# VH-VL binders against q86i44: the designs that were tried, part 19

Target 1, 197 residues: q86i44
Amino acid sequence: MSGQNILKCKKCQLEITNKIITNHNSDTFHEQCFVCKLCSTPISDPYFTDKETGDFYCAKCEVIRNDQSKPLRESLGFCSLCYKYFRQNEDILTIDLERYHIGCLKCTICKKGINNEKYYREKMTSKLSNYCCEDCFEKVDKCNGCNSMTLGQTLLAMGKNYHANCFKCFKCSEIIKPNSPYSINKQTNTPSCQKCN
Key: E = the ipSAE of ESMFold2; O = the ipSAE of OpenDDE; V2 = 0.75 times the mean of E and O plus 0.25 times the DockQ between their complexes.

## First folded at step 4 (VH-VL)

Design t2 (framework fv_pamlectabart)
Fold by ESMFold2-Fast, scan of step 4:
Structure t2 (fold): chain C 197 residues (1-197), chain A 125 residues (1-125), chain B 107 residues (1-107)
Amino acid sequence: as target 1 above (197 residues)
Amino acid sequence: EVQLVESGGGLVQPGGSLRLSCAASGFTFSDYWISWVRQAPGKGLVWVGEINSDSSSTNYAPSLKDKFTISRDNAKNTLYLQMNSLRAEDTAVYYCARGPSYEITVTFGSYFDYWGQGTLVTVSS
Amino acid sequence: EIVMTQSPATLSVSPGERATLSCKASQSVSSYVAWYQQKPGQAPRALIYGASTRATGIPARFSGSGSGTEFTLTISSLQSEDFAVYYCQQYNSYPLTFGAGTKLELK
């Protein structure tokens, strides 16, 4: 008939129509809702409750859950450079979808490990990059075309350093290749290729 | 004034494809990394991926790598997102968002200082 | 993937009050956290980057703090235009991830 006084499961908040399980705090549950999260066994004293999720754990599984040993180590993966496993709560650096320990990537200039602090990358190819820490970035010569760092070989033009792909015609933006003739606008000190003059 | 304007959204059937555009103005487009970020109705922000200044590098959210392709045309100051094999879960407003400039090559990722107004993609039958 | 957890999901406050919004990272992100404001029907707007640096044009009543895994956005003396959804984002590692948002609403 009415059904206005419905006993609800504290875990799922749905009506209990079958067997009622009551804990020591007089909370009521469906039989299938009062189980250990890890082993799915019906809960009995002593048990533990995760305050954040509301999930229950039996005494055995609480010990396992707090053990950061082999199973968790294997599930966290390993560093792409040193091939050693990550630890729980360890700071992990992710670059191009690969994971690294903090410090496994090295600054090209000072050879110190890259940390959770700002760093700079000079991308050479899809799979290769040169790295530089914040302290070294300020002292590294910069490309006059892109104003980014130069860690590898550069093209020297007009008394200035350029990445090979950054020495471009001011008028058409085409790359001026090494040993190709170009003109200089004396007023603006900018290069233009032979085709644009 | 920096502006990013998305377009190309609309209604698509499951399994279909769409190509979104983002028109940039007010800054040197070819100097900046640009990202796509999406937001399902009533939900939070989800990063889709990014592309660098000269298209030599792209990064994607792992779950979207095989479905979405980011490209750009620096001569037209336009960014694109090609979306294939669309499902209901891809229904969202898609934003383009400006990342770092090439002058500052930072690899920790970026926050987004300017965003477009977004374009809505609805995937349903 | 680094999970960003924001709390509370909704905060009800009155104009002139102080609001404090929390953001927790599942792993250390150093200071590489940004905060965004989003009003209904609008794109997100950058408020804070580097955990504590205000973006250009952002009023002094907005301030950020924190490092490592725990971050806070504080809005002192709330104005009517501040009622919006606020998102935190980490940019320390890929993929870039956002929190689920905190909705700031009029009490």
Scores: ipSAE 0.000, ipTM 0.434, lowest interface PAE 15.2, mean pLDDT 79

Design t3 (framework fv_pozelimab)
Fold by ESMFold2-Fast, scan of step 4:
Structure t3 (fold): chain C 197 residues (1-197), chain A 124 residues (1-124), chain B 107 residues (1-107)
Amino acid sequence: as target 1 above (197 residues)
Amino acid sequence: QVQLQESGPGLVKPSETLSLTCTVSGGSISSYYWTWIRQPPGKGLEWIGYIYYSGSTNYNPSLKSRATISVDTSKNQFSLKLSSVTAADTAVYYCARGPSYEITVTFGSYFDYWGQGTLVTVSS
Amino acid sequence: AIQMTQSPSSLSASVGDRVTITCRASQGIRNYLGWYQQKPGKAPKLLIYAASSLQSGVPSRFAGRGSGTDFTLTISSLQPEDFATYYCLQHNSYPYTFGQGTKVEIK
């Protein structure tokens, strides 16, 4: 009103007629133009600007972006289940430093997609795990040693299921291998390895 | 078990450059943001700037023309240089970790580990 | 820059008292606010982050509330170790700015 100039969005170069966002350098933006390039959430401090592209990144996405010193496609990484690169602004699930499309993570029992809900994991190897949604977790058999789910192959010992690494000597806590002899204390129903009785 | 320790001269002459180093122990400097904050005697806290371990920086505009923060991942250290100092730069200087963010829960920004602070006096 | 104003600047209290400190931002900062405690001769310590989340290891007598421009830190039953200066910090906008501090002194 009093000698005001037309405010121009620094990102899209178009006139701002309604809500104005101003950054610490007094640059002005449309609300929808002042967003993180990777996650599309509205920018708030702290944030970073790519000097070559002018794109903004929130602190979380700056960590992800800089974790790799390669072009953006490689910087976003790829899904460990389907082996395809992530797209900009898609939700990524990270488990034990491995990254997954949410749609690729499915409950092993009911086969429904696991997205943004509580889930349970049975780690089989460094690269292989079984996953289970909350509803199915309540119904699955549990390991007698660790009380976690048993969807993979188990050791049947003393009439109960164990993960291979969960069947341990009661006295020394060393793993009892499938072909190794062990003794049972029938009063406490606990196993002990050959060296411990 | 992350610990931060400031080091550098406690006395700097006017017009010279103040140089401080923060040594990180008990954890890796990689994958984190690191910040400098100062406090003049008897006064409040003032944020100076931060650096991400990859070298990305941001500074308080009031100090941007004089402040430089750098990181040396091989030594697990980050440093502050403040040029053209005056008596107004006399303060306890703190290094801290952060902004810190919880990746799997609600996003937040804060400084969670601090060094003990080192007093720098600017005097002839 | 966003100005952070704390009130009161100082207060005197007794052990067992309920103490409330306020922090006001000159502009909206959502929930991007932290509270820090500083004892004489020591570095500040994080108490509360994201306006209301208690830092691990901090006693439950400390509580933060608020959003936008008005925030409070409450100590429900003051203990001897709580006599200190308290600072709020906004991290919504650069530069990050601290309040001037509130000194909690023995009555």
Scores: ipSAE 0.000, ipTM 0.433, lowest interface PAE 19.9, mean pLDDT 78

Design t4 (framework fv_lumrotatug)
Fold by ESMFold2-Fast, scan of step 4:
Structure t4 (fold): chain C 197 residues (1-197), chain A 124 residues (1-124), chain B 107 residues (1-107)
Amino acid sequence: as target 1 above (197 residues)
Amino acid sequence: QVQLQESGPGLVKPSETLSLTCTVSGFSLSSYYIHWLRQPPGKGLEWIGVIWSSGSTDYNPSLKSRVTISKDTSKSQVSLKLSSVTAADTAVYYCARGPSYEITVTFGSYFDYWGQGTLVTVSS
Amino acid sequence: EIVMTQSPPTLSLSPGERVTLSCRASQSVSSYLVWYQQKPGQAPRLLISDASNRATSIPARFSGSGSGTDYTLTISSLQPEDFAVYYCQQYSNYPLTFGQGTKVEIK
């Protein structure tokens, strides 16, 4: 070492040779060592430290580990958005087998609470969906390929919005890629790929 | 959950047709598209072609005259045929899945899941 | 076709060091660029897509940056499991093309 100063990670006690994370106590950490114990997400303010173990927890996981509001008698589980337990007499909104407090599931556009009788869904993955209320449904752009709403990322083609997987050749149904040539039938407003010309 | 597995003869004679099968599980070929790639021993990766969810195909221009990709959606299988092989076709062959459009930001053909690869040696 | 060039071909490093890998395209790929990690005897593993979007299970020490023709993959503190070959790939244009790879090996 030849007398060089060494910065050590407080969590793992090994030398820090790259990006240094410093907390308010002037403790230093490797970036990968300053993470939430439960979800492994990098820590940002606010965060919590377990005094007995020295482990760090993000705000969400601190609620989970220290939730004192467990329902009486039988556990009804917890909300998939706020991670707080359901109370014995509380109404539970269930969508796609996930459970939510009334008011926790909100419209992406107007931020008003949703109930399962008055919402529209844009499915992003099997587990992830964007939601909007009935009042906002007519205000959102629709995908011109599938005619369902577009709340996430879209392709702008022919002056219209498309989900990425919905901009297809009308003749062969093959996906038309960015930077790929295509033709437009002006009478039908439909695209055709290069090989279907 | 998601798995891709290549299979086929490990040895092919020069001038013959190389035939491989990719068997998928955990997803439907009607909702995803499958690419074939290869890697000669100790060298880099080369894209061969793709079969789209519709059954349409696109091939690397360098291989287009020799390559055919097909699928049987009901059997969850994608096939690769490469004709008139030479020693230069010796490589590990991979099938790989393009990402779901429900999870990707843009159109693109990068590969979220790969088969383990199968070595094909072209020798007499 | 778009030619992808990676440099250097080989890096010999010790655990704990910071490493930056370079990838250059012969023309702009508009951030349609992906990084893979490949260990001996294994298929490539997705690390970074869209130049900077880290895949779900990939540690925070991996980061991607760049635009146009010039892109970099950075590993902030090299771990023993990170010794591998790293490939960049463009998906701006067909045919899809890869760099020749950068081998990160133990010193």
Scores: ipSAE 0.000, ipTM 0.410, lowest interface PAE 20.1, mean pLDDT 77

Design t5 (framework fv_ponezumab)
Fold by ESMFold2-Fast, scan of step 4:
Formats: structure tokens, C-alpha cells, sequence
Structure t5 (fold): chain C 197 residues (1-197), chain A 125 residues (1-125), chain B 112 residues (1-112)
């Protein structure tokens, strides 16, 4: 544990460093993450949450979403970053079954559009990933546990970076929490939780 | 003995950039974050940001995010803080300080346990 | 941002007498791990800040036992049981629970 109280966006799992939006359950979100999935406007009461996807819908769009005769816009889909519908015949960037407007995918480090350039990604969840461009790749930390880049929140243990869920006991494979003691095997340079030493 | 040694005083014109260094010794450089804190004359302390020396990842105070850049050189155990587009209000003493460690067996959450001696940056026309 | 408010801002004290500094936070400083990341720093004239207390009440190595920290939640106190001449300086509370990290405005301790 670093001791900082990290407010994470419940939707994208990334740290909130600017405006914080709080819902009635005291969940926190980035302003751009607390929007209606269909119309992309900021959410206000009443609204609905899709429990499978975590997506939000305003009252009007919830009615549209449940209509058996879906409008054409829904069949074209929407951008996973800006949450706006694709236009007919618009070019779409598709990465791991998620779709993006060309230009919406931006490097986390330099904030420039990735478009059709080589990119690198940190997989946060099945639905969300962080991205960086080729020029910034050398500046990102890598997780020592899974060997993937760490564009989001990490912990530094034994001089190495880890995703929170990747710092595990060598013997039992349980996650070693930030405020839990552990031992280091000097021969293998591996951590063991308190109960396994 | 843990030490953080900073570079010398700087005098800059408005609009220029300044780069301050902080050299660490006496501990494993990659095991602790380094933070930067500044203090304008007669004023209190303001947190500017931090760097993870292991991978180089950074996190900056929102009001300074567009102007501050932190980097490190692991071969010399040195952290750098660069502030661009300088204004007279940036006149301050700039400190580096050792931050919390994710080494979780003892002193985690121990913010700012060692400080550099400070670097005076004066911005004048 | 969490606002840290210190009182008094100016603290004239007679040598050998006790001194107390209050620090209040706009939000609870209890982190999700159950720890409270409230620190106290001393800055003597012309010197870098020096940490005196971490996690509310833990005294750093080399800090005289006349310094003590206490408090919980949003209300914290730094106490000096008997002020010495070397204690002159500015004292800051600092929270590391909420990002960005923030300091109190400082309390200047001076000998009368």
C-alpha cells in the first residue's frame, strides 16, 4: 500500500485525477464515463444500469433499448470511448471486438490519436484497455508478474512493478495485499505470504 | 545512509524551462517513489507530482500537469523535474522527497521520510 | 482536493511550556486498509522539511519524545510537551490518504 486514497472510475478502472462524478451508491466515475451509452449525454436521475455491462442509460434511451424494433443506429453500434453512434459508411477501428471512431483512441501518455499507427495496450478488464503509442512504449512500466505494460495503477514491490492482482505468494498463489507482510526467498528472489513462511 | 542531493540554484526568464535534478544514494533507487514539492517564498508546501524510478511512470498535480515532466536515469540514480512555460509565480524552492514504498514488510505509507536540500528557482524578467 | 486546516497559524510559546497545534481535514483520512496517513513535518529556518510523525502518532527515529501526535478521522493534534529553543520553525500537517496529497497552511512556532 502506497498510502494514497486512489479514487478509481468504476466504469474504466482508471484513477480519477480531475472532476469526480458520484452516483447515489457513492460509486465514483470520470465525467466521460458517467454518460448514457446510447445518446452520450451526462447521466441524471432517473437512469438505468445494465448489470451485465455496467453501461448507463437515460430514461428515454432505456425505452428505446428495450423496444423490439431496434433503430438502425443501434445496429451500427457505438464507439467504446466516446459512446456516440457510428454513422453509416464511417470508417471504424476494431480492436478485440470493441469499436472506436478513428481518432478516439488516444495514447494515455502523450494524448495523441493512435488511429492506424502501431499501438500497445494494457488489458484492464474484458471490456476496457489502456493504450499507448509506439513512441511512448519505452516509458511505460511493465508488470513483473504478467509481463504486460502498466499504464494504470500499479504497486512497486521488491523493486519491481506489479498490477495489484499480480503480486502473489510463490507457494500458495494468493494475492499479497499492499498492507500484508511477506518474506523474500533469497535464493529464488520470490515472495511468500506470512502463512507460507 | 539515505541521501537525496539536488542541483544548484537557477535563474530563468518568464517563458523559459528549468530542469532540476535529485540524486539518490544509500538505498535501492527503484524501490521508492520520488516526489517533488515546492515552496514559494514565505508560503506553504505544494505537492507537484511523483515518479516511479523502476519503470519511469509519473503522476502530476492537476494544476501543473501541462507544464511538468519528471524523468529518471537508473544508471546514476537520479530523478529530474522539468517545469516549462515559467511564470513569476513559479519562483520557489523545489524539493525532492522519498515517497511511499510498495515494499510491504515494514514502512509502507511512509510519505516523505527523506528530503533533498532544495533547489531555489527564481523567475524574473 | 482535501483541504487541511491548521490552527493557530502563529504560536508564540514561552520556553519550557507546552504547545499544541490542531489539524483538521475536510474528509476522513482513514484509508481503505484501515490506516490513517496523517503526517507532521517541521521546517526550521533555512532548512528542508523534516518528518516528525507518521500515521498519526508514530514518531520518527531521532525525534525527541516531547513530540507526540494524536487524533482520528478528521481531527488531529501535534503536541510538544516542553518547548525548546531548537523547536522554532513552521509545522505542517500532511495527508497521504487522498490524491492529490495536500498540506496544511503551516503553524509558525516562535519563542516569547
Amino acid sequence: as target 1 above (197 residues)
Amino acid sequence: QVQLVQSGAEVKKPGASVKVSCKASGYTFTSYYIHWVRQAPGQGLEWMGRINPSGGSTKYAPRLQDRVTMTRDTSTSTVYMELSSLRSEDTAVYYCARGPSYEITVTFGSYFDYWGQGTTVTVSS
Amino acid sequence: DVVMTQSPLSLPVTLGQPASISCKSSQSLVYSDGNTYLNWFQQRPGQSPRRLIYKVSNRDSGVPDRFSGSGSGTDFTLKISRVEAEDVGVYYCMQGTHWPYTFGQGTRLEIK
Scores: ipSAE 0.000, ipTM 0.415, lowest interface PAE 21.3, mean pLDDT 78

Design t6 (framework fv_ponezumab)
Fold by ESMFold2-Fast, scan of step 4:
Structure t6 (fold): chain C 197 residues (1-197), chain A 125 residues (1-125), chain B 112 residues (1-112)
Amino acid sequence: as target 1 above (197 residues)
Amino acid sequence: QVQLVQSGAEVKKPGASVKVSCKASGYTFTSYWIHWVRQAPGQGLEWMGRINPSGGSTKYAPRLQDRVTMTRDTSTSTVYMELSSLRSEDTAVYYCARGPSYEITVTFGSYFDYWGQGTTVTVSS
Amino acid sequence: DVVMTQSPLSLPVTLGQPASISCKSSQSLVYSDGNTYLNWFQQRPGQSPRRLIYKVSNRDSGVPDRFSGSGSGTDFTLKISRVEAEDVGVYYCLQGTHYPYTFGQGTRLEIK
């Protein structure tokens, strides 16, 4: 009876009666005890352990912990790109609920950091965007097919820029591929593929 | 229909300031930048600077940086250009002109696509 | 600042004949994106300037096809294939590659 093995949380030393979390050393934890000390997010590799306190920190919070530029009070949060704290009264950019230092975004055209200037973005995927500064935005061509910014590679057709897959036949709406023949209606300034002419 | 309508002619003494307005209509005011260009009598065009009406950010020609200020009022769709410490050499016609679109632009081709009628500023010696 | 130099400064032309205006920049107008931001404007007497050409050779909407732009790097040309009476005015080139933006000194086109 008294010889039965009881699993204890290595962090709090109390019995584990629900979900058990195991680390690479086969140590067992309560789900709520194997979390980052600063952000309370569940730990995953890579993570860091404070040797004196035994507290865990995720990669992001380890950078934050060691940031010499910390604000006097840590209530301002941190940048999602560099993982450094925001300073008091510092301007921040918010994109898809993530926060960034203005200088952490780089213009794809001039390669300079976007500092205290308005920025513009071309969203490529749910997690990937191209950015440009205000000066470069003034010069950025727009795609004539979708009317969105063209910061990446584009097709030049009919004297106008198009994203790959935005240059389409006016009649059938099929993509006109590079090196495929097409004709132009001068009255409407619209392209049509060889099949539709 | 896109229009940029500027304030009327001004006569100023040397050392005074002048504030010229440019009222936009027929489009979304905050979607296009406004540039200011001046032209002295019988002379060429000089770019003075531009303003982004959305955020209010400005870029000025370095030779005018210390004397020119551009502002906007989004409630009236109006851009202002103020030039201080006026000299006789500032006698010119001052134009506002529309810049790129924030929402929709087809190329750099939206730059300077519509102009105001001009405001004559005369600085008496 | 980038200096824009136009020639000729005065261009008398016979009605119906071609006209050509040169614009030269003190440094390359190729921007870091590979585009060249050279524009041409027309100013008729007593009127505001009107844009004719953007990015060297692209004709603005509503501009007659007798106007054409060409050039590269630092040397640019505006051509009018057949001058009409309405073409009288001053023509300016503008570089938008480098801040501050700078205009040429202008070319006055007049009918002989």
Scores: ipSAE 0.006, ipTM 0.477, lowest interface PAE 10.9, mean pLDDT 80

## First folded at step 5 (VH-VL; framework fv_guselkumab)

Design j1 (at its last look DockQ between E and O 0.02; V2 from the best seeds 0.00; counts 0 for: pae E 22.8 > 2, off the site)
Fold by OpenDDE, look of step 5:
Structure j1 (fold): chain C 197 residues (1-197), chain A 125 residues (1-125), chain B 111 residues (1-111)
Amino acid sequence: as target 1 above (197 residues)
Amino acid sequence: EVQLVQSGAEVKKPGESLKISCKGSGYSFTDYWIGWVRQMPGKGLEWMGIIYPGDSDTRYSPSFQGQVTISADKSISTAYLQWSSLKASDTAMYYCARGPSTEYTVTFGSYFDYWGQGTLVTVSS
Amino acid sequence: QSVLTQPPSVSGAPGQRVTISCTGSSSNIGAGYDVHWYQQLPGTAPKLLIYGNSNRPSGVPDRFSGSKSGTSASLAITGLQSEDEADYYCQSYDSYLSGYVFGGGTKLTVL
């Protein structure tokens, strides 16, 4: 009994009895269902799919959509962590003059969401920071150089942790880079760079 | 029931690459850290590293930093441990284990409450 | 060398009390980090035995107890049984190493 596999349209979920359109994902559509939402023309590669509505847009119309939404996107701004634009009515957290999606900003230690309560920040670069909630701060290891918390990657030297920029030559105060050679004064337990050896 | 199922035993030669897996089930995979622990034959347990599958935050033991790569695919609830070039000294049993959640942090000296069955890796010429 | 020091072996007769020590330093146990214990039966994966210094997971008998003081921790087993023959590991965190640390393990033999 050759069970005729009824082909259904992925968009409308109805049986396809006429011409079948198959996309690159092997999804099947009615000819009238695989059209651009904006210009109503049959879809050809490349095309875009709206993730929320499931609507299709041809390449030309996608450019138009992008241009039309540009003022709104620019007005709303974007998350400083994930760099996605904010949506209308989306809850936004403002921390240290930066804006985040709720849920994007988390404690580096316990992964609990950071809110406007007391928090600590470890600035690694101009664009990269780690955050620590109040509960975790007391148990976090401190940098031997600056006595601040170490949340990210640290340099282990002489049995102590350092921020990369906090490990400095005792003689000249220059930063000793990771994997750079240095000497240790055994009496004072202080590092010296190769130039000062 | 919480379970961690690891991939099968591996027999490799020095210089070969290897990736072993650990699949979690029975819990929210993205909400708990996953750690890797090495046990050489007849020896004790050694912590290698840990990953948070929710955001792929990864921490390594200093002894294993640069020696292995830990990763995760949250879509299939799987964590990975991989070598680019195996050594004979890599011969060991490797365990994955569930680490802390948001309630108990990795920095606080968290514990591993569920363990995989282990993956035996043998590297010989 | 393991950061945490355990005796390599301990032994006891059935019904006796045995204690396994775990000695750390100011950078781990002495720094206030919790100590956890694992039981590893021959040919099996480790199992969590004690967490947070003295807490027992579900299914662990009350004859197992943990304590911590200063830079050291201890696992006590009362009413020793034949099935307790295993390797036991203490585990904590070390701030200098920025990582988890295990003891060297203790082989418990039931005589």
Scores: ipSAE 0.006, ipTM 0.519, lowest interface PAE 11.2, mean pLDDT 86
Fold by ESMFold2, look of step 5:
Structure j1 (fold): chain C 197 residues (1-197), chain A 125 residues (1-125), chain B 111 residues (1-111)
Amino acid sequence: as target 1 above (197 residues)
Amino acid sequence: EVQLVQSGAEVKKPGESLKISCKGSGYSFTDYWIGWVRQMPGKGLEWMGIIYPGDSDTRYSPSFQGQVTISADKSISTAYLQWSSLKASDTAMYYCARGPSTEYTVTFGSYFDYWGQGTLVTVSS
Amino acid sequence: QSVLTQPPSVSGAPGQRVTISCTGSSSNIGAGYDVHWYQQLPGTAPKLLIYGNSNRPSGVPDRFSGSKSGTSASLAITGLQSEDEADYYCQSYDSYLSGYVFGGGTKLTVL
């Protein structure tokens, strides 16, 4: 209130020094402060305001916010791929403690949904996996280290295809990272890392 | 002891405003939804809407959206139902009732376990 | 859409068994949402009688029981007593309406 030419964000009460967003009441906001509380998209008409918190909600999220099943919805959680809440009568696919809508999980090769059909999995991390439908499994390239399918990025080494973590030193079994130097024993056709060279 | 105590009977004319109240006691008011139910004379129960006083999350039946306002003042453990302009067809008994908690329940779908005594609203010229 | 159907009235003599039906659809009872029952004595507020299809709150006698099958539910009252004369409502949740739904109510008369 003391300085001239100072605009304050009505949401956070801090000075606006960058782009100014103005609503229909001539209130001013930071761009990041005039967003939906639930989905973070920029607010446009129509929008809704929680009278107690001052939070804004877009029209879609106001419908979600008014859902009488809010406690159950939050208890059911949401899909690990699309991050939308599960509904009471939806089928939920659970793999390694991760939960998905039916149809959100797709074959990496053909992009068709992996529903109640047989599938094959390539585990990348504790929470990330690539999936392959039965039809595509017969067509997929195999890793020359573990002889399992390769769905993600691959390492081409010694003229052959490997998972990034399957190209290992023959002597010490340590992973030889992409573009790391290594030697080849020409008699056995086996790789050795620099330490074992 | 869980109690919901509603404000007293009202006699109004068409076009007047009205705000009736429902005070909860004996439980954590902000942890449970409060619903409003209309019962017209000689007729059944109609769900009007529900509010979660903890964050003021408010849901309306399609039949009552835009017809009434549901609100709460958590500092005094009180929910409200209000009209800006009453009609003769608003003559009815109005109940508040305690709905679900935020805690997960083993019962899918929720019920109203405690009901207020009702507030009779009479609207006539 | 208007949603749960109950018979308008039922009657029985003291000591008899009566049942009150509650018929819904695939968007409510058929979707797996529970059915709850309320008793409303003349001139009083409704009182929870049965919750979660078949559970009785403390203070509700064993002669009241509930069940659910498919898209329908039933309240059974055995050993009918004059004090059971009341209106009875079923209630569920409807996913298309995104809201609570009550049955139309059933007036039980004890002869």
Scores: ipSAE 0.000, ipTM 0.414, lowest interface PAE 22.8, mean pLDDT 80
ESMFold2 (binder alone), look of step 5: mean pLDDT 92; pTM 0.947

